# VHH binders against Uncharacterized protein MJ0119: the designs that were tried, part 5

Target 1, 224 residues: Uncharacterized protein MJ0119, of Methanocaldococcus jannaschii (q57583)
Amino acid sequence: MDSWNMKGSKMVDVNEITKYLPGFNCGACGYKRCDLFAEALLNKDVKLEDCPFLLRERFKENYEKLKEILKIKGKIKKEEKYIGVIDGYEADFLLKPLPNECSCRETLLIMDKKELKVGDYIRYRPLGCPIPHFAKIIDEYHGFYIIHVVGPSHRITGEKIEYKDVGIAIVVAFEGIVEGKVPEVGKTVKFIPKHCMMQKVHSGVVVQVEGKRVYIEGIDLKVF

## First folded at step 12 (VHH; from x1 with R31S A35S P53G R57S A61E)

Design y5
Fold by ESMFold2 at other seeds, fold request of step 14:
Structure y5 (fold): chain B 224 residues (1-224), chain A 125 residues (1-125)
Amino acid sequence: as target 1 above (224 residues)
Amino acid sequence: QLQLVETGGGLVKPGGSLRLSCVVSGFTFSSYYMSWVRQAPGKELEWVSAISGSGGSTYYEDSVKGRFTISTDNAKNTLYLQMSSLKPEDTAVYYCATYPSEEEWLKSFGESDYWGQGTQVTVSS
């Protein structure tokens, strides 16, 4: 997501900062290129004085200009990153539930031929995840089951429930609302479903977009 | 067999405090990941907090940061969630969860529930 301020604060980017750096790409600041140093300045990973050449008389004007620019940049929010908690990988966005729904929708191919219907509660292990999940079937479509992930064993909406253990299931699709930059149809994306207990990065291919609502297939529950 | 049992929930007024406990039996604490997850009836299942990594780093969802503290007591095989400045929006069933090691998973394939059974927290006047 672009970090900028619409209330009259000047927005800056890596290019504007790089313009005033010496441009030697010498590595003396710990970064092999000056544009990498500029990016590090925006992230507050380094100090401006870590470039030894900016302290020389030759670059006095550049140094003062950069000080001025970085004061203005202090009003720009840091670029939001979506980092998986358990795996440390970067995702393109978070995937949130559809409005008024309790989780992102998952579409399952269920291996067990147990009789299942809309409204049933199931216990399943997603192929590729060691953690059993608990879910309510909300729809059925040509042998696939669309589900909401739910808590494992407490009553929901005051109803007594019995979970059917269906064993391994393949998660073939996710559907939800993007928090972040909305992707284009056909793109491979990395995302974190909000309901994931491990906040792991998943991947897939976007096959439908309506506003912020996306449908993603070709699911990998982990990015390698 | 691995068991995770949450306790410490209850009814509390806004601004109050509770400490949730998750007692783990069947193995020692995960070397990788322990977490708290919550869900109100008919509402979002959401990740709340985790303790993970070799150094026991702690992580929090934005809305609880500064109000909740995750911790462990290894001698008691117990995970805690200290909740302060509670708000009505914190009302939910709270679950603890873990990511099993390969050894633990192989020992108990499909027979262990790496989720706890939950404890109700209700924040209401």
Scores: ipSAE 0.503, ipTM 0.783, lowest interface PAE 2.4, mean pLDDT 79
Fold by ESMFold2, fold request of step 14:
Structure y5 (fold): chain B 224 residues (1-224), chain A 125 residues (1-125)
Amino acid sequence: as target 1 above (224 residues)
Amino acid sequence: QLQLVETGGGLVKPGGSLRLSCVVSGFTFSSYYMSWVRQAPGKELEWVSAISGSGGSTYYEDSVKGRFTISTDNAKNTLYLQMSSLKPEDTAVYYCATYPSEEEWLKSFGESDYWGQGTQVTVSS
């Protein structure tokens, strides 16, 4: 399984390593399965020679192929660097939408939420950003509204539902998928929401992590 | 009041070219940030490219780098996106957007969206 990074370079993955390992799952290298050893090789936690079978004549071709693959890994830049466009600051990661969603989720505190319901389209100005946003309300929780940011597409195609102008709202949380190093709960992080028109660095505190899915609160829209 | 008016969208074959224009009124391009963003229906809202008024530095999303060129004509208050080697994945509504100065924001608060109205680009065989 090949993966392309954001620079267009091919990256080596665990499956490419595993197919050239002996496959005995014997534990002689300190890992109970060869796919675990392959992960450790990619993380540089072990050396290729820690598998004793790769040093035997039978596996000479496998060993040389793996040396070449791992040598290329060292030449491919694996560290992703995320720089805010409008502010020039470095972020810890890019925050992508959840699968099949059109933006990261934002959780809004809307001071005047009279007549708002799930499915409504709103125009709001995030406190701390001069740019009005357009959004669809996708959920409601304890008086907060969870939204997807959208473009004002009704201006081209026409829609039956008008955007409600709710004025200023506070963005209290972001939720999405990390592109980059997954943070630990409790860490203060810097991130760029992929839907941000300014590619501005945001900050907050990680409250929940599940795989690459993170929920971030204590949001500050200011550049750090 | 700040207004952004976009033109130049249309239907093109893969490998074709288009130039998008965004005519801006109500401010001067001196130190302003200008950007292009795009969205296909039901798809991700995606930042595409930006130019900074301060240094004229240009920035591109990796998937369009080398194919798209952002530029400005400050005498005409116009932002451009020259698009070449177009692919079906470039199909979207394209919006221009700007970040106002504090002075301009205070004068036009609540009356300007700082977004263009959008222009449809469709790349199809």
Scores: ipSAE 0.532, ipTM 0.800, lowest interface PAE 2.2, mean pLDDT 80
Fold by ESMFold2 at other seeds, fold request of step 14:
Structure y5 (fold): chain B 224 residues (1-224), chain A 125 residues (1-125)
Amino acid sequence: as target 1 above (224 residues)
Amino acid sequence: QLQLVETGGGLVKPGGSLRLSCVVSGFTFSSYYMSWVRQAPGKELEWVSAISGSGGSTYYEDSVKGRFTISTDNAKNTLYLQMSSLKPEDTAVYYCATYPSEEEWLKSFGESDYWGQGTQVTVSS
């Protein structure tokens, strides 16, 4: 019998989409299971082309069927392009803060570490960027400092926050949530951190992925 | 010496308008990249809008397109952000910022911040 009972219409829609997905549960689309991707398609949170396997010849029939199904339920989400504002280059994705955090996490190598601790506010210049940044240290990892970038709010509030000037620091890693196609571990990527004041394309190598959460090392602050 | 000073913030009701100004001294900004960035307490630091020195191209974050207009008055070395149809989620400290040329950066030897002081915008009933 068809799945037309009074309370099954939404579940039928997800199941109908899932049937035509490759079923690998590989995470390449940013979801660890294909049924989660199907639900995201139904909610218009992702595009059908975010599954790279659907673009291959062996899944061409599935892809066309899914286009028909999604056409009935709504428009396929337009492919977003991520263009760096200051440099004009295309990035692979935006990098957004982790949930409830005020910026992507940066991991810093600070040569002048005298009396730095979690909770301190610092002023640093990222090696490769002329713009000084202001940040709060949120964690320490084996001699590196993990920070949130903040605005220089001390200037307008009159708060007694003292920013320690640590000079040049090397940004060794970024961590955040991918908006766009989630990359694979080991891939060199181009990305724009949402907190970047200039919306500049950065590059690095993906070393860890969990859902849409990524950790990127080998950071270059300019387009290569 | 390079200085950026924002003004024009204040309290407005939803649907209202404000014009932010950023007066720049110590260089002419027709050849510099200029941007507006904002941050609400405990929230993301967000890029809002930018205007490039070459060609005067303007760029906007999706949430402000059609509501905000960035512009410059090169004779006054002033960057503007005209904000209309303001919403409570636009409440933040707004900063102007610039990307220095190699020449300007080398002159200051990286001592300048290239950020303004910030100006508070509050949208509430």
Scores: ipSAE 0.504, ipTM 0.785, lowest interface PAE 2.5, mean pLDDT 79
Fold by ESMFold2 at other seeds, look of step 16:
Structure y5 (fold): chain B 224 residues (1-224), chain A 125 residues (1-125)
Amino acid sequence: as target 1 above (224 residues)
Amino acid sequence: QLQLVETGGGLVKPGGSLRLSCVVSGFTFSSYYMSWVRQAPGKELEWVSAISGSGGSTYYEDSVKGRFTISTDNAKNTLYLQMSSLKPEDTAVYYCATYPSEEEWLKSFGESDYWGQGTQVTVSS
């Protein structure tokens, strides 16, 4: 049941396979280009012997090399899965903090309009989660508050931090760095925020992608 | 009424060992979910380990797997984290956390934090 980190698997890419194909782009295998055939080999959609030129004496060494490459791919190929620890659901990816930040960013709708400003520390309960969170407000956007989740270190560090209890808040967005397959804008995704104490699967709709950085809205803390 | 109290932190040299304890009062342990999380000042809040599910299955973040062992003593309502082969990167405040049952949550109606106070672990020469 340990599905936390599957990064240890080694994968052979399309370029390595294409290097040993004949390169004629002739279509005899059913694919217009040899790199498309290489991709199909990686996905196990076709056999090496579907390229008739690999069966020729001229390409005997290429054929044998490709057999070895694909054998290694098959032996170390693993299905990458991200499974929520508390709920057992499968997620599409893990969501990590932005560089140099202590948690993914959460965007909150806070219903109890206390006097709040950037830099304030709050205690809130996310609607849909029984566990109160502690957070630092890092930005404000049209009545929404962007926060970092922090541990309640005020209890032991001796720092005089006043946490404002804002009660229930709605988490309207997450922002962070994808570990896993980067999603497309507009897709509904399942993800696990790395800072989540429960490693619980969340869901939402991807609104923006820039490299591995994603912004996700329509947050549901309980997948269906 | 619900309280989680972590103890066992301290200063230790690299390669050393510590055992953290989380004593829980105000509810009975269940195998549903209990975890350790940690945070160094200005660094990310990290989930470290959990006991969850039937039979008390254990889970670990990759960086601590093989070095840390989570366990419970239900007779003492105590969650443990045995840490060995400690590294400077393990320096943090460690928190115990639990997921309340629906029944327990409804009794308190969110009065409890379900987090412990924290205990400092410092790994340095």
Scores: ipSAE 0.570, ipTM 0.814, lowest interface PAE 2.1, mean pLDDT 81
Fold by ESMFold2, fold request of step 14:
Structure y5 (fold): chain B 224 residues (1-224), chain A 125 residues (1-125)
Amino acid sequence: as target 1 above (224 residues)
Amino acid sequence: QLQLVETGGGLVKPGGSLRLSCVVSGFTFSSYYMSWVRQAPGKELEWVSAISGSGGSTYYEDSVKGRFTISTDNAKNTLYLQMSSLKPEDTAVYYCATYPSEEEWLKSFGESDYWGQGTQVTVSS
């Protein structure tokens, strides 16, 4: 037995309702898709009879099954929701920094490979983002640079930090701690890095998972 | 030339209030996404709040909801962050930032960084 099932509640969710709907996505009930109608049924915003096809003899058994299912004291299953602020898309999770680090780690392919070393501060523009970032190089791995994103703190302090302008860089990987549903290796995921100024949804492929720590490659910054 | 200049930071006691301003010059303020981001020494860079579109949809990180209010004065090209019920955890450098349109980005082409200089907020008893 699983510890989460030891004394768990039975729940009715949208997928159980959608299974028995006609599935035409026709809009006749006031919702463009049948899964949206199923969600409205769970919220008691509509009646089963608002779908005209459920009243037909062909769907009589489905109608009766849905009546039974909706009488169960069900709950909408609690689920973490992460919505990109600038783009409005849903992400699978928020990506947070590793413990005691100031940002998620980004792995960069830097086009102008100037004489860079660990500890250097750089200004770069991620390919696919119009906004230059400021960063500190924290490691080097087989010709790639691992960085922390920082604010442009040189503008406030009396300290003269020289940011090397490396121009465009490709962000080839992210690494951080998942807040939300932890993915499996090999999955294409959508995520929001916590340090992102615009809370924009990113995508990539999960290469490594250890607990909540994930490493994601194949990064795409565009809107889906 | 695009410039973002934050002002209004300072020292304040817990429970106090402060208003940050970000004056933007060199582009039209009516169609861009604007945000506040903060960073304390040794801490993560955090998105705090945003206002998007000329219609003014507002967004807040959970820990500041109900305490901070983001707003704009488009005639003055100014973004504001009204901060109330301040806590020691709000201590940070606050930056304003903007997301340019394609047109504005092409005009600047790598010269602008779309960040302000930052303003220090310190909440200390």
Scores: ipSAE 0.493, ipTM 0.777, lowest interface PAE 2.5, mean pLDDT 80

Design y5
Fold by ESMFold2, look of step 17:
Structure y5 (fold): chain B 224 residues (1-224), chain A 125 residues (1-125)
Amino acid sequence: as target 1 above (224 residues)
Amino acid sequence: QLQLVETGGGLVKPGGSLRLSCVVSGFTFSSYYMSWVRQAPGKELEWVSAISGSGGSTYYEDSVKGRFTISTDNAKNTLYLQMSSLKPEDTAVYYCATYPSEEEWLKSFGESDYWGQGTQVTVSS
């Protein structure tokens, strides 16, 4: 079965290359260890033939296998692509949490605001997603709630956390750090939040950009 | 009622191995999309791996690629995560999750969580 990273590229890593190197860690190639040489091969800093032992008859099969592996590496695209796992669509970037935060920030419109406050834990179903989410309210702004998505860890740790079930909520905004090309304000973008369980492509309109930090509104899970 | 139950967590030394299981009940197991997600307390909620599509393609987060293997046994309605070369950074509660079919969603009217209860993995010397 084929294995892919969430960026849509076949994976060739240093461990796969090191597996077929002679493993003498002798320094004859200019690197003290074979895993360092493997890393240099992936970075195209050296040639496979710079290891003098790979050309010996003893290592003929290793050398041929490494040529096949590096032939595949040579076909790996220079530009990273961001492909949604569940839907297969291309996104413009990944959206990561702000530093030291456990998820991207989501802004929710919750229909029943009674008895909700910062610090509360909620269970909600995002409109347009069949999967209920669990979240902690981290801020409130003019009737909207800003949340971190969390796992339902109370089920295993035994902590006494009351999750208030608020039913359907509308996700009106995302905020996070761009991995990829930073968009311009006003553009419609496609993105994948890192915390998304489905790795589904989302869309929205960029409202604010500061460095790699972006605020995206008009959230839609229907991507064309 | 759809239920997902994870088992197989525990304490393991760095470099060790562990196999997580997620048994699905309350519907006929479909492999359209099944995933493993993890979170340590106060840390990032992180997608780890998924099996998706009619061909059962597998996907992995970069830091676990080559160390973790996702698989299914559809006859047993079970999703697996084989974990090897475990590191302290892998310490977390691991959850399995699924995307419901239209039939399953309509039958429950969206009241199921589609998350498991979680299983603790601790990697410590």
Scores: ipSAE 0.509, ipTM 0.788, lowest interface PAE 2.4, mean pLDDT 80
Fold by ESMFold2, look of step 12:
Parts: structure tokens; C-alpha cells; sequence
Structure y5 (fold): chain B 224 residues (1-224), chain A 125 residues (1-125)
């Protein structure tokens, strides 16, 4: 019986993980060798389940042993830093899509007179970002449109999808799931939306929190 | 006029490799920031990798770190994404994108998308 946490020290390294892996070096997990996968497990870059052989009955005992070994590593949490790639600023958290959604929700104020409805596809340039975005309208209320940012897949498929060009739109809110420390309502926060092509730090004020789900208004895309 | 065109996608077995190319035309290939973004149907639009700054620093999303390599060939105005140890989860349309220089932005002022057209990568047996 080993008690790693109670007795003050126990080292977990790549070799200890590797000896319980299947050892096939097959690449199915995304790494050419099992020792590379073991290193990725220690760094929390992958899940145990990314090795399909560990899920098989033959390796059930190995899988359980690996879960125990990795539990000790999980009790030593390093403080995560979220740094904008294009701007180098530190954010408080990443903002991820709601479950089963393809992007964070953005709420847009659109000044174009075009008739818009839920399900429409639009091309817009967010005020404060030089890059036009493509989006699908998923909801509307009180003259605002809630959208998912999407890739312009119509260009590769040749399908004739009408993208309505609405010009410049103001992004008035973001909604998504926090990865990181969940903020309190009323806080001014800095965040990186996961769908952002620049991984640029945005800022705003938290208006609503429900678990890890947050709604942020007062958006500033040009954090300088 | 600025145009970005991705090529090199295709069908590949798990564990295989592909090299994506993004040929940039219509402006000087000296962008401050170039990136790869991907999206599978009905799934997250994900930032994948970027080259940024005058020093060409490279950045990777955690799930592709160690498997993908971003690079450029300035003489060919081309951005590359070398993908290895591909997984079914890497299946998506891959787009290249750029953040325009001040000079390029002033010239085009929102008329360019700064996105490519996309190239399909499919990882399956």
C-alpha cells in the first residue's frame, strides 16, 4: 500500500505512467509513442480515454491504476495564465461556447435596414476588430440579434448560402462558459473568446452569472 | 486585393500526416499575425495555431501541441500547417486568417475578409 499524499513525497514521472500504458506506440491517441502520450498526460494535455486501448477489458486494471496515479498530480494545481496571443495582455479567463454550441454567443446591434430573422447568415465587421466575421442569427430581442460566429463554409462547398452583409455591427454582449476563475456580477473582466481568430483579450462587465455561465456587456474589443 | 487560399486538405487515416498551405496574395506577406482556425459541422469554431510578431513566435492550442507545426515561407507568401499524428477529432474545415497591418487595413478598410476559403481535413479509417 502506498500513501503518496500522507507520507510527504512521491514522485510521478513519465516512466511510471508509461509502464501502465499498453505500449503499442500506435499513434491512435495523436502521439507517435506511448511515452509521449504519458508526458502529455502529466501535463494534462490529453485524457486517459484518448488511448482507445485503455478502454478495452484487457487493460481495465491498467486504466484504474493510471487513474489513481494521476489523481495525485491533480491535487497539485498550478495557477493558470491566460495570455492573449496577438496582444500579450493577461485575461482573467477563457470564454467557451455554451454546451453543444459552435461559438460563444455574441449580441449585436445592427444598424442595417435589411430584414433579418433567426436562421439568417450575415457578414459583419465588429466595431473594434478589423476582421469581418460570418455568423448565423440564433435569436433576436428588442432590436438586438444573438449570433454564433461560423466559418465561411459556403466558399468550400459551393452552396449558395445568402450571407447578408450588415456592415459594421456593435458587439454589445458575450455569453459563454468560463474556463478559469468564475467572476462576480458587477466585475470588470478581461477574457478571450475561444472562437477569436486572434486570441485577443476583450473586456467588459459581468451582468449575470449562473454556475460557470456568464453574460458580459460593455464590450471593448480594442484593449490597448 | 488581399486573398488567402488554403490547400492540402484531404482524407487521411488516423496517425497520418498532412501539410496545409495558405497562399497569400494582393498584399505584402509581412502580416503581424497569421493563424489557423478550424470548424467541424455543428462543432466549435476553434483557434488552432498562430505565428505572430516580427520574431515569428509560434503558438498552439493545447490539443494540437506537439503534433502540429506552423511555419511560413516569405519568398512564396505561404503559411503552412504541418499536421502529424492526426486524430478523428482533427476532422474539420481549416481556415487561414490574418490580422492586417495598419497599411493593409487602411487600404482595404473592411472590404477584405482576412479569412481564407477553407480546406477540408477528414481523419477516418
Amino acid sequence: as target 1 above (224 residues)
Amino acid sequence: QLQLVETGGGLVKPGGSLRLSCVVSGFTFSSYYMSWVRQAPGKELEWVSAISGSGGSTYYEDSVKGRFTISTDNAKNTLYLQMSSLKPEDTAVYYCATYPSEEEWLKSFGESDYWGQGTQVTVSS
Scores: ipSAE 0.540, ipTM 0.806, lowest interface PAE 2.3, mean pLDDT 80
Fold by ESMFold2 at other seeds, look of step 12:
Structure y5 (fold): chain B 224 residues (1-224), chain A 125 residues (1-125)
Amino acid sequence: as target 1 above (224 residues)
Amino acid sequence: QLQLVETGGGLVKPGGSLRLSCVVSGFTFSSYYMSWVRQAPGKELEWVSAISGSGGSTYYEDSVKGRFTISTDNAKNTLYLQMSSLKPEDTAVYYCATYPSEEEWLKSFGESDYWGQGTQVTVSS
């Protein structure tokens, strides 16, 4: 039987420390919340005894457990969380492009009455976002347009690409590959499309799942 | 009108360094979100790094952490991306982007792109 060699250190997480602290968030240790005290303990900025409640009989077992935990040299664990950069919201997963595609697919309802066809390049502003996007239409279905988001690369390469400005469009669906736990059909999810320049959390309802490929409708570009 | 102009791209060997600049004009340099995104031919559009919030917190995608540094010089209305230990996989057009303030958006009436023109970075040997 082969053993796996792993380069790593035993890690102590802030949450593991916090669960054994009293949890009163009283400020007596010099930190307004116990989770901040836990961080300070890991950084060795304070001693366990700086929390006066840990010295009481009620917390004797907690104190001994914390002593054991903190004997282990470690660094703060990296949790695999998906946090929106511009908004600070937590998402359930990152949504990646389908294989060999340059972005997640978006399905648009386009307000502007223009002649549009597959292969056209468009400039649109998603309703709910102030930032114009550039896209290529890859399919059309019953009055909706499926697109890939692209950058405005025409500006640097000198290629003749004419973007049709369609103004405001409603993003009615996303399709892509889940990085994270695959959701069930019918669930409301929070996700970050990988192509989003703001890394903003979106939400929607999962309509279809095949492996890690998901189709999400009911899109809300501004999530709380 | 709000304008973003990237410079500093070029050809560099693996392991080399470049500093990208994004000069912002036509508004007060007080936007709370500035970012770098990149796209290689036929590849996905990728968010690379951002500086966000009043404290100027910095954020990086995993593959560039420790190699790239985002910063600003408010006196020059300029966003920077210092790139070191460059790899062929970093080859792309790099764009700067911003999230407009309500005041800036209202002044432009939503006609500005809030994207720069792009600057080409090529890492080859």
Scores: ipSAE 0.558, ipTM 0.815, lowest interface PAE 2.1, mean pLDDT 81

